# Miniprotein binders against Probable 3-mercaptopyruvate sulfurtransferase (tum1), part 18

Target 1, 298 residues: Probable 3-mercaptopyruvate sulfurtransferase (tum1), of Schizosaccharomyces pombe (q9usj1)
Amino acid sequence: MFSVGKKISFILPIKGVLQKLKDNAQKTVLLDATWYLPTDTKNGKKEYLESRLPGAQYFDIDEAKDHKNPLPHMLPPADEFASYVGKLGIDRNTNVIIYDRKGFFSSPRVFWTFKVFGHEHVFLFPNAFNAWKTEGLELETGEPRTPKPVVYEGAKLNKDLVASFDDIVKVIESPDAAGVHIVDARAHERFLGNVPESRPGLASGHIPTSINIPFTETTAAGITAPKPEEDLEKVFSSHGLTDKSVPIITSCGSGVTASVLFAALKECGFKDVRVYDESWSGYGKRANEDSSLLATGP
Below, E stands for the ipSAE of ESMFold2; O stands for the ipSAE of OpenDDE; V2 stands for 0.75 times the mean of E and O plus 0.25 times the DockQ between their complexes.

## First folded at step 12 (miniprotein)

Design v4 (from u2 with Q33E; at its last look DockQ between E and O 0.78; V2 from the best seeds 0.81)
Fold by OpenDDE base, look of step 12:
Structure v4 (fold): chain B 298 residues (1-298), chain A 81 residues (1-81)
Amino acid sequence: as target 1 above (298 residues)
Amino acid sequence: DLTEVEKYIIMAYWIFYLAREYLEEGKYDRALEMINLALKYAHRAHELSKKYGHTDLAEEAKRLIEEIEKLLQEIEDAMQS
């Protein structure tokens, strides 16, 4: 009886979170990664200051980015990442459990970021607030804790998890030879090019040869959690993604919802998944200047 | 699977840990809030453990209550000084 060792999923239910707290409280950090689109009236940091999971720290994707790059939410340099998370009390051995208030929207971006820099002990806690409440647990209010700064060692960008524009071009130039699937997490109408982009100077459409899987197809209603693995497999299979060995590049508007797809694909056992960090914010500018980079329609 | 009793014990320990962290930061009001919450969870655990006949968990919860109360007394004494 080959005990198929249940691969401990990086996606934790509340019981899994509690188990982590039990086993290694002093080396566990809860991260509130709540972020909203600029068009939303809500502010994640403000909400964090109002209420959070007990002891949680806030990870601000608007701060933990490359400020020298004009594109939104580009990965910071490794040293800046290390400095940022070190101030949150996170070192290489810290169990990092990430949640957001929507449930499964912005937390995957932070998860991907930690993975990019080689952090092993990182987890997602979907639907954290609801799960917490359902278990009769209380949230923390008032001034949050200020962790003692630590040194985060060994931060190095793993290029295997990040796709560049050049990587995209290689796929477009030789689709059959590349054997890489580009998956766009944006809404279908944006993918088709039927609606204008909110940001100026961006073309409307999609990357040639890309497949559209709106990230909402991989989540429960309200983006509270990923769909169960069985359902995710059905979603991906329906889009022709059955071979888990085939390289995948995810893209979206600014790299956030592309990470939702990243997490969902990884949950299903896809081995080679990269996020195109520039996403449409960077690509759409290029496509606006070069029509050969732009596709419209299905 | 974690039992309900275990859940509250875990939370009591976690919140108690946070209370100590707040003390180290000099945030006494926050520490007191956390101590009170830790006691709440520990007492819940103790009550439920007795209800369900979990003697070992009951003893653990009782010891935790005593530890939390000791810290509470130390803080109160320090604040009156």
Scores: ipSAE 0.843, ipTM 0.942, lowest interface PAE 0.5, mean pLDDT 95
Fold by ESMFold2, look of step 12:
Structure v4 (fold): chain B 298 residues (1-298), chain A 81 residues (1-81)
Amino acid sequence: as target 1 above (298 residues)
Amino acid sequence: DLTEVEKYIIMAYWIFYLAREYLEEGKYDRALEMINLALKYAHRAHELSKKYGHTDLAEEAKRLIEEIEKLLQEIEDAMQS
């Protein structure tokens, strides 16, 4: 699978997942990253405890976070990330394969989190439950495994994958930032400012200069899987994203669907992609207090 | 390109590994359930490998069944201690 100059995808179909299990089962961890909006009637951890891919561990983005920050799901400190994943049996050499029950929704956020802390052997498995069932493979029920904790060495935040509010302001204010794209993964009506945000105290609108690519434009069959790479390239090029070397910052409500765009852009070979971790949850509050930070309309 | 036989062999090994992990955790009911699933996959692989004429895979599946049955006995013994 590895050759000189060939691109290798981190988005695995079920055959790719099976190949990973064949090659190094003892160094492979399946992660259930299922997460739902707080207003949803479903609960990802509850669903994991009821059924899962055999042997899967649960990664909770609301547990593995910066507990000192009131904003939702902010990245944890590196040492807390290391401790968290070590308790799941994950060290730096572990192949981590991440799925979520919606298909391709919250698992890219966890993928991005691993990438931010320098974990190279991390993969996405979209549409995992349907693929498993289609292959005639059984889910696991009952009490899940409790893996032996391991030490995770060398977790360090990669600043090249994360954007801060200050980074956003520099893009807005500096004419020398030409060619930097801020890409908003939210639904179009939220981008326009035509509907209120679900979280209180947030302005309705978008970051000035940003473009809107609702994350669902990058997915197939609702949000069950990403589009094929060639279709993703058409989506991005139709929005003016053709130069793979141009810096891109993705944003959304709280960093979850911005990570769907992150994964889709990386799959298409974009070199410089960052997620704005605060997203609208942080920015929208500031924009509510300072209209110079707010744009509305097309 | 994974064949149908190889799929079941891979899954039998994976579930066998998980069964051993559950046994080490002292979760005997879970270990028993998993080892029976591993056996089911291994028998399916053996059945299909013979049907399709995959002699090497049929022998691999047979050896795997033997290892699974040994662990099954180990689990049953642990449940009675």
Scores: ipSAE 0.786, ipTM 0.927, lowest interface PAE 0.8, mean pLDDT 91
ESMFold2 (binder alone), look of step 12: mean pLDDT 86; pTM 0.850

## First folded at step 13 (miniprotein)

Design w1 (from v1 with E4P; at its last look DockQ between E and O 0.92; V2 from the best seeds 0.81)
Fold by ESMFold2, look of step 13:
Structure w1 (fold): chain B 298 residues (1-298), chain A 81 residues (1-81)
Amino acid sequence: as target 1 above (298 residues)
Amino acid sequence: DLTPVEKYIIMALWIFYLAREYLEEGKYDRALQMINLALKYAHRAHELSKKYGHTDLAEEAKRLIEEIEKLLQEIEDAMQS
């Protein structure tokens, strides 16, 4: 019988963050990925400009996007990703440690974005501000630093981490033969079709064959941190996700909370996980005009 | 794992480098804020190292304080020039 190799976790407690700074201080960037729903009165960029972890740079998912696509925060082209992160002082060898003020909400989306473009030294720091305070460490205020731009080499989209609408259609047309689980991170009432979507022009319901795991089932203390791995495994197994080799596509409203599920699944060792970047924002428009794409209820 | 002394040494060094970057950008008020924070962490490391009997770390913290104080003087000189 073979020994299972110890996996490394990309989810760092504060001691892990400090260890990265000890090992590679000058090759580490702390990245504030705070983002709020359009209906929220808070603004992540404004909060970043008021205070941040010392030296942190801001990643704006509404700027680092495909500007030719009308759907919200779609992945940018690889060269535009490279240009964007290079202006933040990030090259291919930079350790990128990503946090958001809510804890474990928008930072997984940015984590996934880095993974999609082939950046391997990328990590999540959940519950960052509380952890910082508990350790007696101060935030930075005042004008943030402006790093010297660097060249980011070799950004290339890894299609093994992204699902398209065509990928979804193939699954729903032949669900047994596809052998893929589509997992919806949205709140249960949105999945059932019991409430209207906040974005106009979208059908109420879900992708046929998909299962619902609201992303909050994978988090603790609201949405401040992921659950421990053992508890995550119980969440997934209770929904029938036990074979870690089976392909999974995560979806949500616009790809943000689908990335929370992506991170949670990867932490549990699921090997083949993709995010459907369009999510309901794109799919729901099509389903509004073609009812064969729409399911409601459990 | 990391001791409280090591934590403060790591943070003092990290903040020291940020202060140097701000100084090179000509952002003297920001550099001053950061170097004073680095000094606070380095002094905390020194105090804790003596409390816990970590003599090698106490010497490291003392050397770091000296480097921080040199950069602090450079920043203050630049602000008065």
Scores: ipSAE 0.717, ipTM 0.912, lowest interface PAE 1.1, mean pLDDT 91
Fold by OpenDDE base, look of step 13:
Structure w1 (fold): chain B 298 residues (1-298), chain A 81 residues (1-81)
Amino acid sequence: as target 1 above (298 residues)
Amino acid sequence: DLTPVEKYIIMALWIFYLAREYLEEGKYDRALQMINLALKYAHRAHELSKKYGHTDLAEEAKRLIEEIEKLLQEIEDAMQS
């Protein structure tokens, strides 16, 4: 009887979070990664300043990005990432527990970012605020703490977790040879090309050969948490994703919800998952100029 | 699974840690707020441990209360100086 060692999930319930606080309080950092779409009236940083999990720091995806790239939320250089998280009191040995106010929306992007730069001890805490309240625990208000800066060493971009435009083109040109699935996390109507993109200059449609799995199919109602693993497996299987060894590239509008799929796929044991960082914000511009890059319909 | 007593002990310790951090930062009002919360959790842990007959946890909670009270005094002293 091969004791299938319970793979310690990177997705933590509140009990898991408390256990980490017990075991390694001085080496644990809670990160509020709350982010809203630019069209939303809410602001994650402002909300963080109002209330947070006790001791939490804020990770701002609008700051921790490549500022030289005109595309939204492109990965920063490794040294800039290191500098940013170092100021948050995070080093390579820090247990990083990431949450967001929606529950499971923007936190996966930050999770993916940490993984890209080789951080091992990173976790997601879905539905953090509700879980905290349910346990009768209080939130922190007032001025947040200022962590002591530390040096984050050894940040290096893992290319195995990031897909480029060139990687996408390779799949399109040789779909049978590549054996790679491109999964689009966008809404179905956007995927079909039935609605205009909110950003100007972007084509309407999807990447040829790509599969549409709206990220909301992998989350509970209200995007509060990922679906249970059993349910996720059903979702992925229904879309033909049964072989956990087949390479997958996720895409979306700007790389945020693609990371939700990344987390869900990883939870289900998919071994090779990359996020196309440019996503439709970058690809849609290219497709607008080259029709061979654009597909519409199912 | 963590018991309610254990949960409150863990939280008291975490908040206690934060209170100390705030004190070191010179944020006395925040330190005071946090240390009072730590004390609240520690007392809850102590009361529940007694209720359920967990003698070891009761002693742990008691010790934690004493430590919290010491830090509280330090914070108060710092605020008066």
Scores: ipSAE 0.840, ipTM 0.946, lowest interface PAE 0.5, mean pLDDT 95
ESMFold2 (binder alone), look of step 13: mean pLDDT 88; pTM 0.867

Design w2 (from u2 with E4P; at its last fold request DockQ between E and O 0.79; V2 from the best seeds 0.80)
Fold by OpenDDE base, fold request of step 14:
Structure w2 (fold): chain B 298 residues (1-298), chain A 81 residues (1-81)
Amino acid sequence: as target 1 above (298 residues)
Amino acid sequence: DLTPVEKYIIMAYWIFYLAREYLEEGKYDRALQMINLALKYAHRAHELSKKYGHTDLAEEAKRLIEEIEKLLQEIEDAMQS
């Protein structure tokens, strides 16, 4: 009788977070990954300094990136990632619980990043602030904790979780042979190419053969939390994603909301999910120069 | 599901842990703030545990209060030195 061990979901309710704090306080790091779009007037770091979950550290996706790449939020080199998280007091054995102030917006990007570099003990805490308040718990204010730096060992980029432009091209050139689904997390109007891109030099439209699942279709109560698994299954099945073994590549505008889809798909048990890190910020530029890379309409 | 008592005990331990971390960092004001918050949670746990008749949890909360108060006294003594 193979006890189908209930895979402990990497998405934690507040009770799960508290349990981890109970069991492994000294090896648990709460990580504030609050990030806002450049067009937003809010600043994640500023808000973190104002209030946070008690003891939380801040992960800045604008700092923890490849600074040599002009594209937004490209994955840093493994050594830079290791150095960055080491300064946050995170090592290979640290339980990392990631949240953001929006609820479930930027935290999945950080989650994906940790997974890319092979971190096992990483979790998401959706709707953290509201959950905290509902339980009658207080936030921390004042100067944050400065953790003792540690050495993060064994950081290695897992290419199986990252899709490159070349990977996308392979799918486009041989859709049937590739058997890969490309899922665009952007708004439907952007996918269709009905609206201009905010950045200059980007084509309007989508990757040929891709399907559109706006990331908001996978979230509940705005973007505060992922939909329940049952509802996610319905969403994905409605778009023809029923086979959990089929390779999926997620994309979006700048690589953030693609990770929301990544998390949702993983929650539903999809085995092979990659994030196209360049997303439309990189692809749209290429498509602007080569029309064969561009599709419009549904 | 965690009971309210368990929740507050867990939080008291967590905040108390953070207080110690702040002390190690030399952030005494922050440490004191966290100590006070830890005590608040521990006392809530203690009161609720008594209310619900959870003797074991009440004793745990009491011990935690004593531990936190001990650290508080140590800090106060160090600051007066």
Scores: ipSAE 0.842, ipTM 0.943, lowest interface PAE 0.5, mean pLDDT 95
Fold by ESMFold2, fold request of step 14:
Order: structure tokens, then C-alpha cells, then sequence
Structure w2 (fold): chain B 298 residues (1-298), chain A 81 residues (1-81)
């Protein structure tokens, strides 16, 4: 095939971010989606208030959630998502460019959240702070903007991007479960069941039939950026993920790193990818009470 | 793909836009900080465009500097009221 035109990716290098700003500054919002594990000493909101990419707003995955669900960071109801992002100055036509300070860690979760509610113009900016500083561009400090709230119309949960516990059970009990891949983004020792989960009340192990692709296999320089598409293809194919039409459900501890896999798979052109929002936080509790739901080992 | 001149012009426009937003919010110290940054980027773009012979971009940067200076005056006036 002759090269005419270029692939348009939702994962933007700094030149792509600058192009979006050039094309439509007034309809572009930068989002800081920085989140740290509870065991980290850092706090994403605190860091955002101290410094940020110029004009960035903060998306807090622990605030924009289903407050009626005790599980961590569950997707909010559509109307609450709409209200939340509307207060950040985001409507359906806004170009939303999402970064996090670790590089490629929590920003894919927010990207997935926007995709779930039907937002078309959403992008990821990995390695944002380093790229910004390398280009000689200044961060913003001081009191952040408080944009005028807007109305976000038409937020509607797309079930094709979300898997429920019942969806998982159907896969593991189905005669054709081999036709759907459940992919666990957690560290290998957690998948094997060799170490306890940090959250109490959860079984150690994994969903039967699932395979393990620790999300760090899809990233470069630690978790600073995703691997290039060619290398991502090799990672997935080495785990048997070659047919881009086969349904995939990603899981992890609480849906954050499962979304890293979601973004990486979509970048490689996988057509049918869902995130299991409860992940181990919900599944592991059930598996702790019902061993038929639990697998351990390779 | 983006030249250094184009990078600084884009940033000058972006930061200029943010300065206007801060002014409308009544955050005058923030607006002042941002407009001074926009001016810095616009001057960098103007200097580089002249150095590299990019006459169209040099003219664009010069016009942008003029617009930035007008908003700077508006911000300073608002701070004195």
C-alpha cells in the first residue's frame, strides 16, 4: 500500500497537542488526571493546585464516580458525569486532551470514561510534563482558572465499552469462553495469587480463563509513555492477541490500569474492547466467598 | 514538523487566550502573569522569525505582540480600578 495521508492517533505527542491548540483554542481543554495509589505519599489534586500545564483543569477520578457504590472509582451516572465535566467547561464538541504526571497511568482511565459516555474528541498526551519542559515551555502556577460552566448534552453510557460482573460470569461459564479474552493488567504475582491484595477482603488470584498482561509491558521508560504501536503489537501477539476482531475485556485492581490496556489495544486497532469497571475490587470479594470464581497459578 | 517559530506563535496565542479568560474571571494577578508569558513567547517567535527569514511569521508575531500589549494595558487598567 502506498503512503497517502497519515494515521490519526488519539495518543498525541506534543506537536499534536500544539496543533489542536492552533486549530481551536477556545474549544480545547487540557485535563490533569493525575492519581496515585493510596500507598503513595503524593496527591494529584494538591500537585495540580501547585502547578499544571497552562489552563489545565483537574479531573478527579475519586470525585467523578458513583457515590452510591462502595467500590473504588466506579463510573458515575451519565447525568453526574455531564454535570461534572460541564463545570470544567467541557461540552460534547470540546477537544479534551488528558495527561497525568506519571505519564501513562491514570489518564487512560479518564480517556475511557469520556469514551464510555460518547465523547468523540478525546485524546491522550503521555509524558506531558517532560515534553513541555523539553520544548522550553513554562508550566502554569498560581490560582487555576475557573471556567464558565457549560451544558454537556447527550451523555449516555455505552454498554459496548463496559463489562459487568455478570458479563464476566457468562464468559467463564460459556462453552465458547475461548472466543473472548479476559486480560488482567495487574502485576504477575497478584495474578498468580502469590501476594495479598492491598484492599482488605479480596481473594488472591485471578478470574478463571483470564491471561495476564501486566500493564507495564505496554509502557516505555517505566510508565512514562505507551510503547510505539509496532512494539505494542509484539506485546499483544506474544500473548496470543492477534485477531483484532476477537472481543477483549480488560481488568485490574480497580479499573485504572485496565484502561491503560484499553488504550493500548485501541491504538493497535482492536475493535471490541471493554473494561471491567469493578475489576478485582468487586470480583475478588465475590471470589473470597465463592471459590468456584477463583483461579490461581499460571 | 512544527518549527520553533510556529511553536512559540501557537503558545503565544494560547497563553494570550488564557490571560483574557483570567481577566474575565477578575483574577487580575493571574491575567498579568499570563499576558507577560504570552509576550515572552511572541517576542521569541518574532526574534526567531527574523533570524530565519520567515517574513510572514515575523509579521504575524509583530501583530500578535501589538494585541498582547493592548490586553496588557486593559489588565493594568483593571488592576488600578
Amino acid sequence: as target 1 above (298 residues)
Amino acid sequence: DLTPVEKYIIMAYWIFYLAREYLEEGKYDRALQMINLALKYAHRAHELSKKYGHTDLAEEAKRLIEEIEKLLQEIEDAMQS
Scores: ipSAE 0.775, ipTM 0.929, lowest interface PAE 0.9, mean pLDDT 91
ESMFold2, look of step 13: ipSAE 0.768; ipTM 0.924
ESMFold2 (binder alone), look of step 13: mean pLDDT 87; pTM 0.857
OpenDDE base, look of step 13: ipSAE 0.831; ipTM 0.943
ESMFold2, fold request of step 14: ipSAE 0.773, 0.743; ipTM 0.927, 0.916
ESMFold2 (binder alone), fold request of step 14: mean pLDDT 87, 88, 87; pTM 0.854, 0.862, 0.857
OpenDDE base, fold request of step 14: ipSAE 0.842, 0.842; ipTM 0.943, 0.947

Design w3 (from v1 with T3D E4P; at its last look DockQ between E and O 0.75; V2 from the best seeds 0.80)
Fold by OpenDDE base, look of step 13:
Structure w3 (fold): chain B 298 residues (1-298), chain A 81 residues (1-81)
Amino acid sequence: as target 1 above (298 residues)
Amino acid sequence: DLDPVEKYIIMALWIFYLAREYLEEGKYDRALQMINLALKYAHRAHELSKKYGHTDLAEEAKRLIEEIEKLLQEIEDAMQS
């Protein structure tokens, strides 16, 4: 009887969150990673200041990025990441539990970021607000706490979790040899190239050889949580993703929803998953200049 | 399912911790708000533990109430000064 060691899931139910608070209160940080599309009228930081999980800090993906890169939400340098999270009271040994107000939209991006820089004790708390309310727990309002700054040591970018444009080109040029699946998390109509991109100067279509799995296929209605593992397996299998050892690169519009796929794939035990950080915001510009980089249709 | 007594004990402890942090920051109003919430959770835990006959948890909750009340006094004293 092979004791299938219960893989400690990085996705926590409320019970798991409370357990961590009990066991390591002084070394646990709740992170509100609420972010909305620029076209939305809502503001994550503003909402954070209004209400949050008790003691939560805010992780701003618009601040914790490479400001020298014109593309949205590119990974910051390791030292800048370290400085940013250090100010939030997070060090290498801190249990970081990430949530967002939608439930499972922007928090995976922050999760991926922590993983990229080698943080081990990072978790996702889907549907946090609803779970909190269901358990009869109160939210915190008023001025948030100011954590004592700490030094985050050993931040180093793990390239195994990040795909570059060059990595994409390698797949396109030798699809059979590469054995890599590129998965686009965007809406189907965007993937097909049937609708214009919201940003100017971007081509309409998808990366040649890529497959389309809209990230909403991996989430519950309203993007509140990932689907159960059993359902995720069905989704991925239906798209030909059955071998957990095959390398996967996820892409989307700006790298946020690609991270949703990253989290879902990791939950299902896929071993080699990278996020193409530039995503379509970077790739679409290149494809606009070089038609060989662009595919349309199914 | 999460045990309701345990849940409220955990929350009381967490909020108690936060109250102390706010006190250290000199944010007395926030500290007071949090410590009162901690007290509320601790009392709920105590009441439920008695209802369900969990003697050990009842004692834990009682001790926690006492600790919370001590911190409450400290916060009140700090606000008067």
Scores: ipSAE 0.857, ipTM 0.951, lowest interface PAE 0.5, mean pLDDT 95
Fold by ESMFold2, look of step 13:
Structure w3 (fold): chain B 298 residues (1-298), chain A 81 residues (1-81)
Amino acid sequence: as target 1 above (298 residues)
Amino acid sequence: DLDPVEKYIIMALWIFYLAREYLEEGKYDRALQMINLALKYAHRAHELSKKYGHTDLAEEAKRLIEEIEKLLQEIEDAMQS
């Protein structure tokens, strides 16, 4: 009934994960990318140290960032990305399979980061812990392994996957000529401007011309997994996104949930999708000082 | 859903490689824990392969058990040095 075709999706069920392990165990790394909002009492690194999928390494989005930029989670320089993942035992030929404990929340951000720096063998494993337990497989506890560092060659930022503030301005100044959809992954009330942002100093509202697709419309069972592709197609088409060749820029609060939309759009075959890395954290500061950048309402 | 024999063979092999990495790091308690888990998975695969008549997988599981037992001995030897 289900036809997968010859190509394997980058979003893997547990069977696909196990086949990657079978095919190249020595060149496969599982990454725990668990991250929680600052207001959450949970800590992803602490949880990783207590238990993990066997052999997993931890990717810390708050450490692997541009430390010179005051905005949250901004992409690191390419050489710092290479150094960071090399210390995790990841080189250019490594199969990287990324999960997070919430299911499908922060792992797409890390997936996008690898894609931005040109890593082709990167995959997402949604609902990992539940899938593992359902198959009767044990988690690993105790002191995690320390991988031998390797050299990561050829990391180079792919500008076709990242949008800047200037890219946003070009779209809003000439929306018909630009032909680009800006898609906001935030909750609807934040998009409308009806509630304050939790980060101080940010305007309430959205980027002019943008449309709102709260990222939870693309997920199933809360945020544990993406919806099946055919349901994702319906979500996007209901918002007018039917032409797979039209450029799309995703945005959110700080780039994490915009990457959920990035992954969902790519799964549906959208060819030109970028993440606005600053998202509202950068844009909202500017819009607070310049109302011409701010839209509110539907 | 995964074939249960294949699932346990894949897991036994994965955990076996992790046990070897822990041994190379000198983390002998961790290596021992992991190799015993690999052995558990390999025995499950062998038992299920016989139950379901998977002849090729039964031979694969048997070979894997033998490799796992060799590494277990290597780990035990390292712990006594």
Scores: ipSAE 0.764, ipTM 0.924, lowest interface PAE 0.8, mean pLDDT 91
ESMFold2 (binder alone), look of step 13: mean pLDDT 88; pTM 0.861

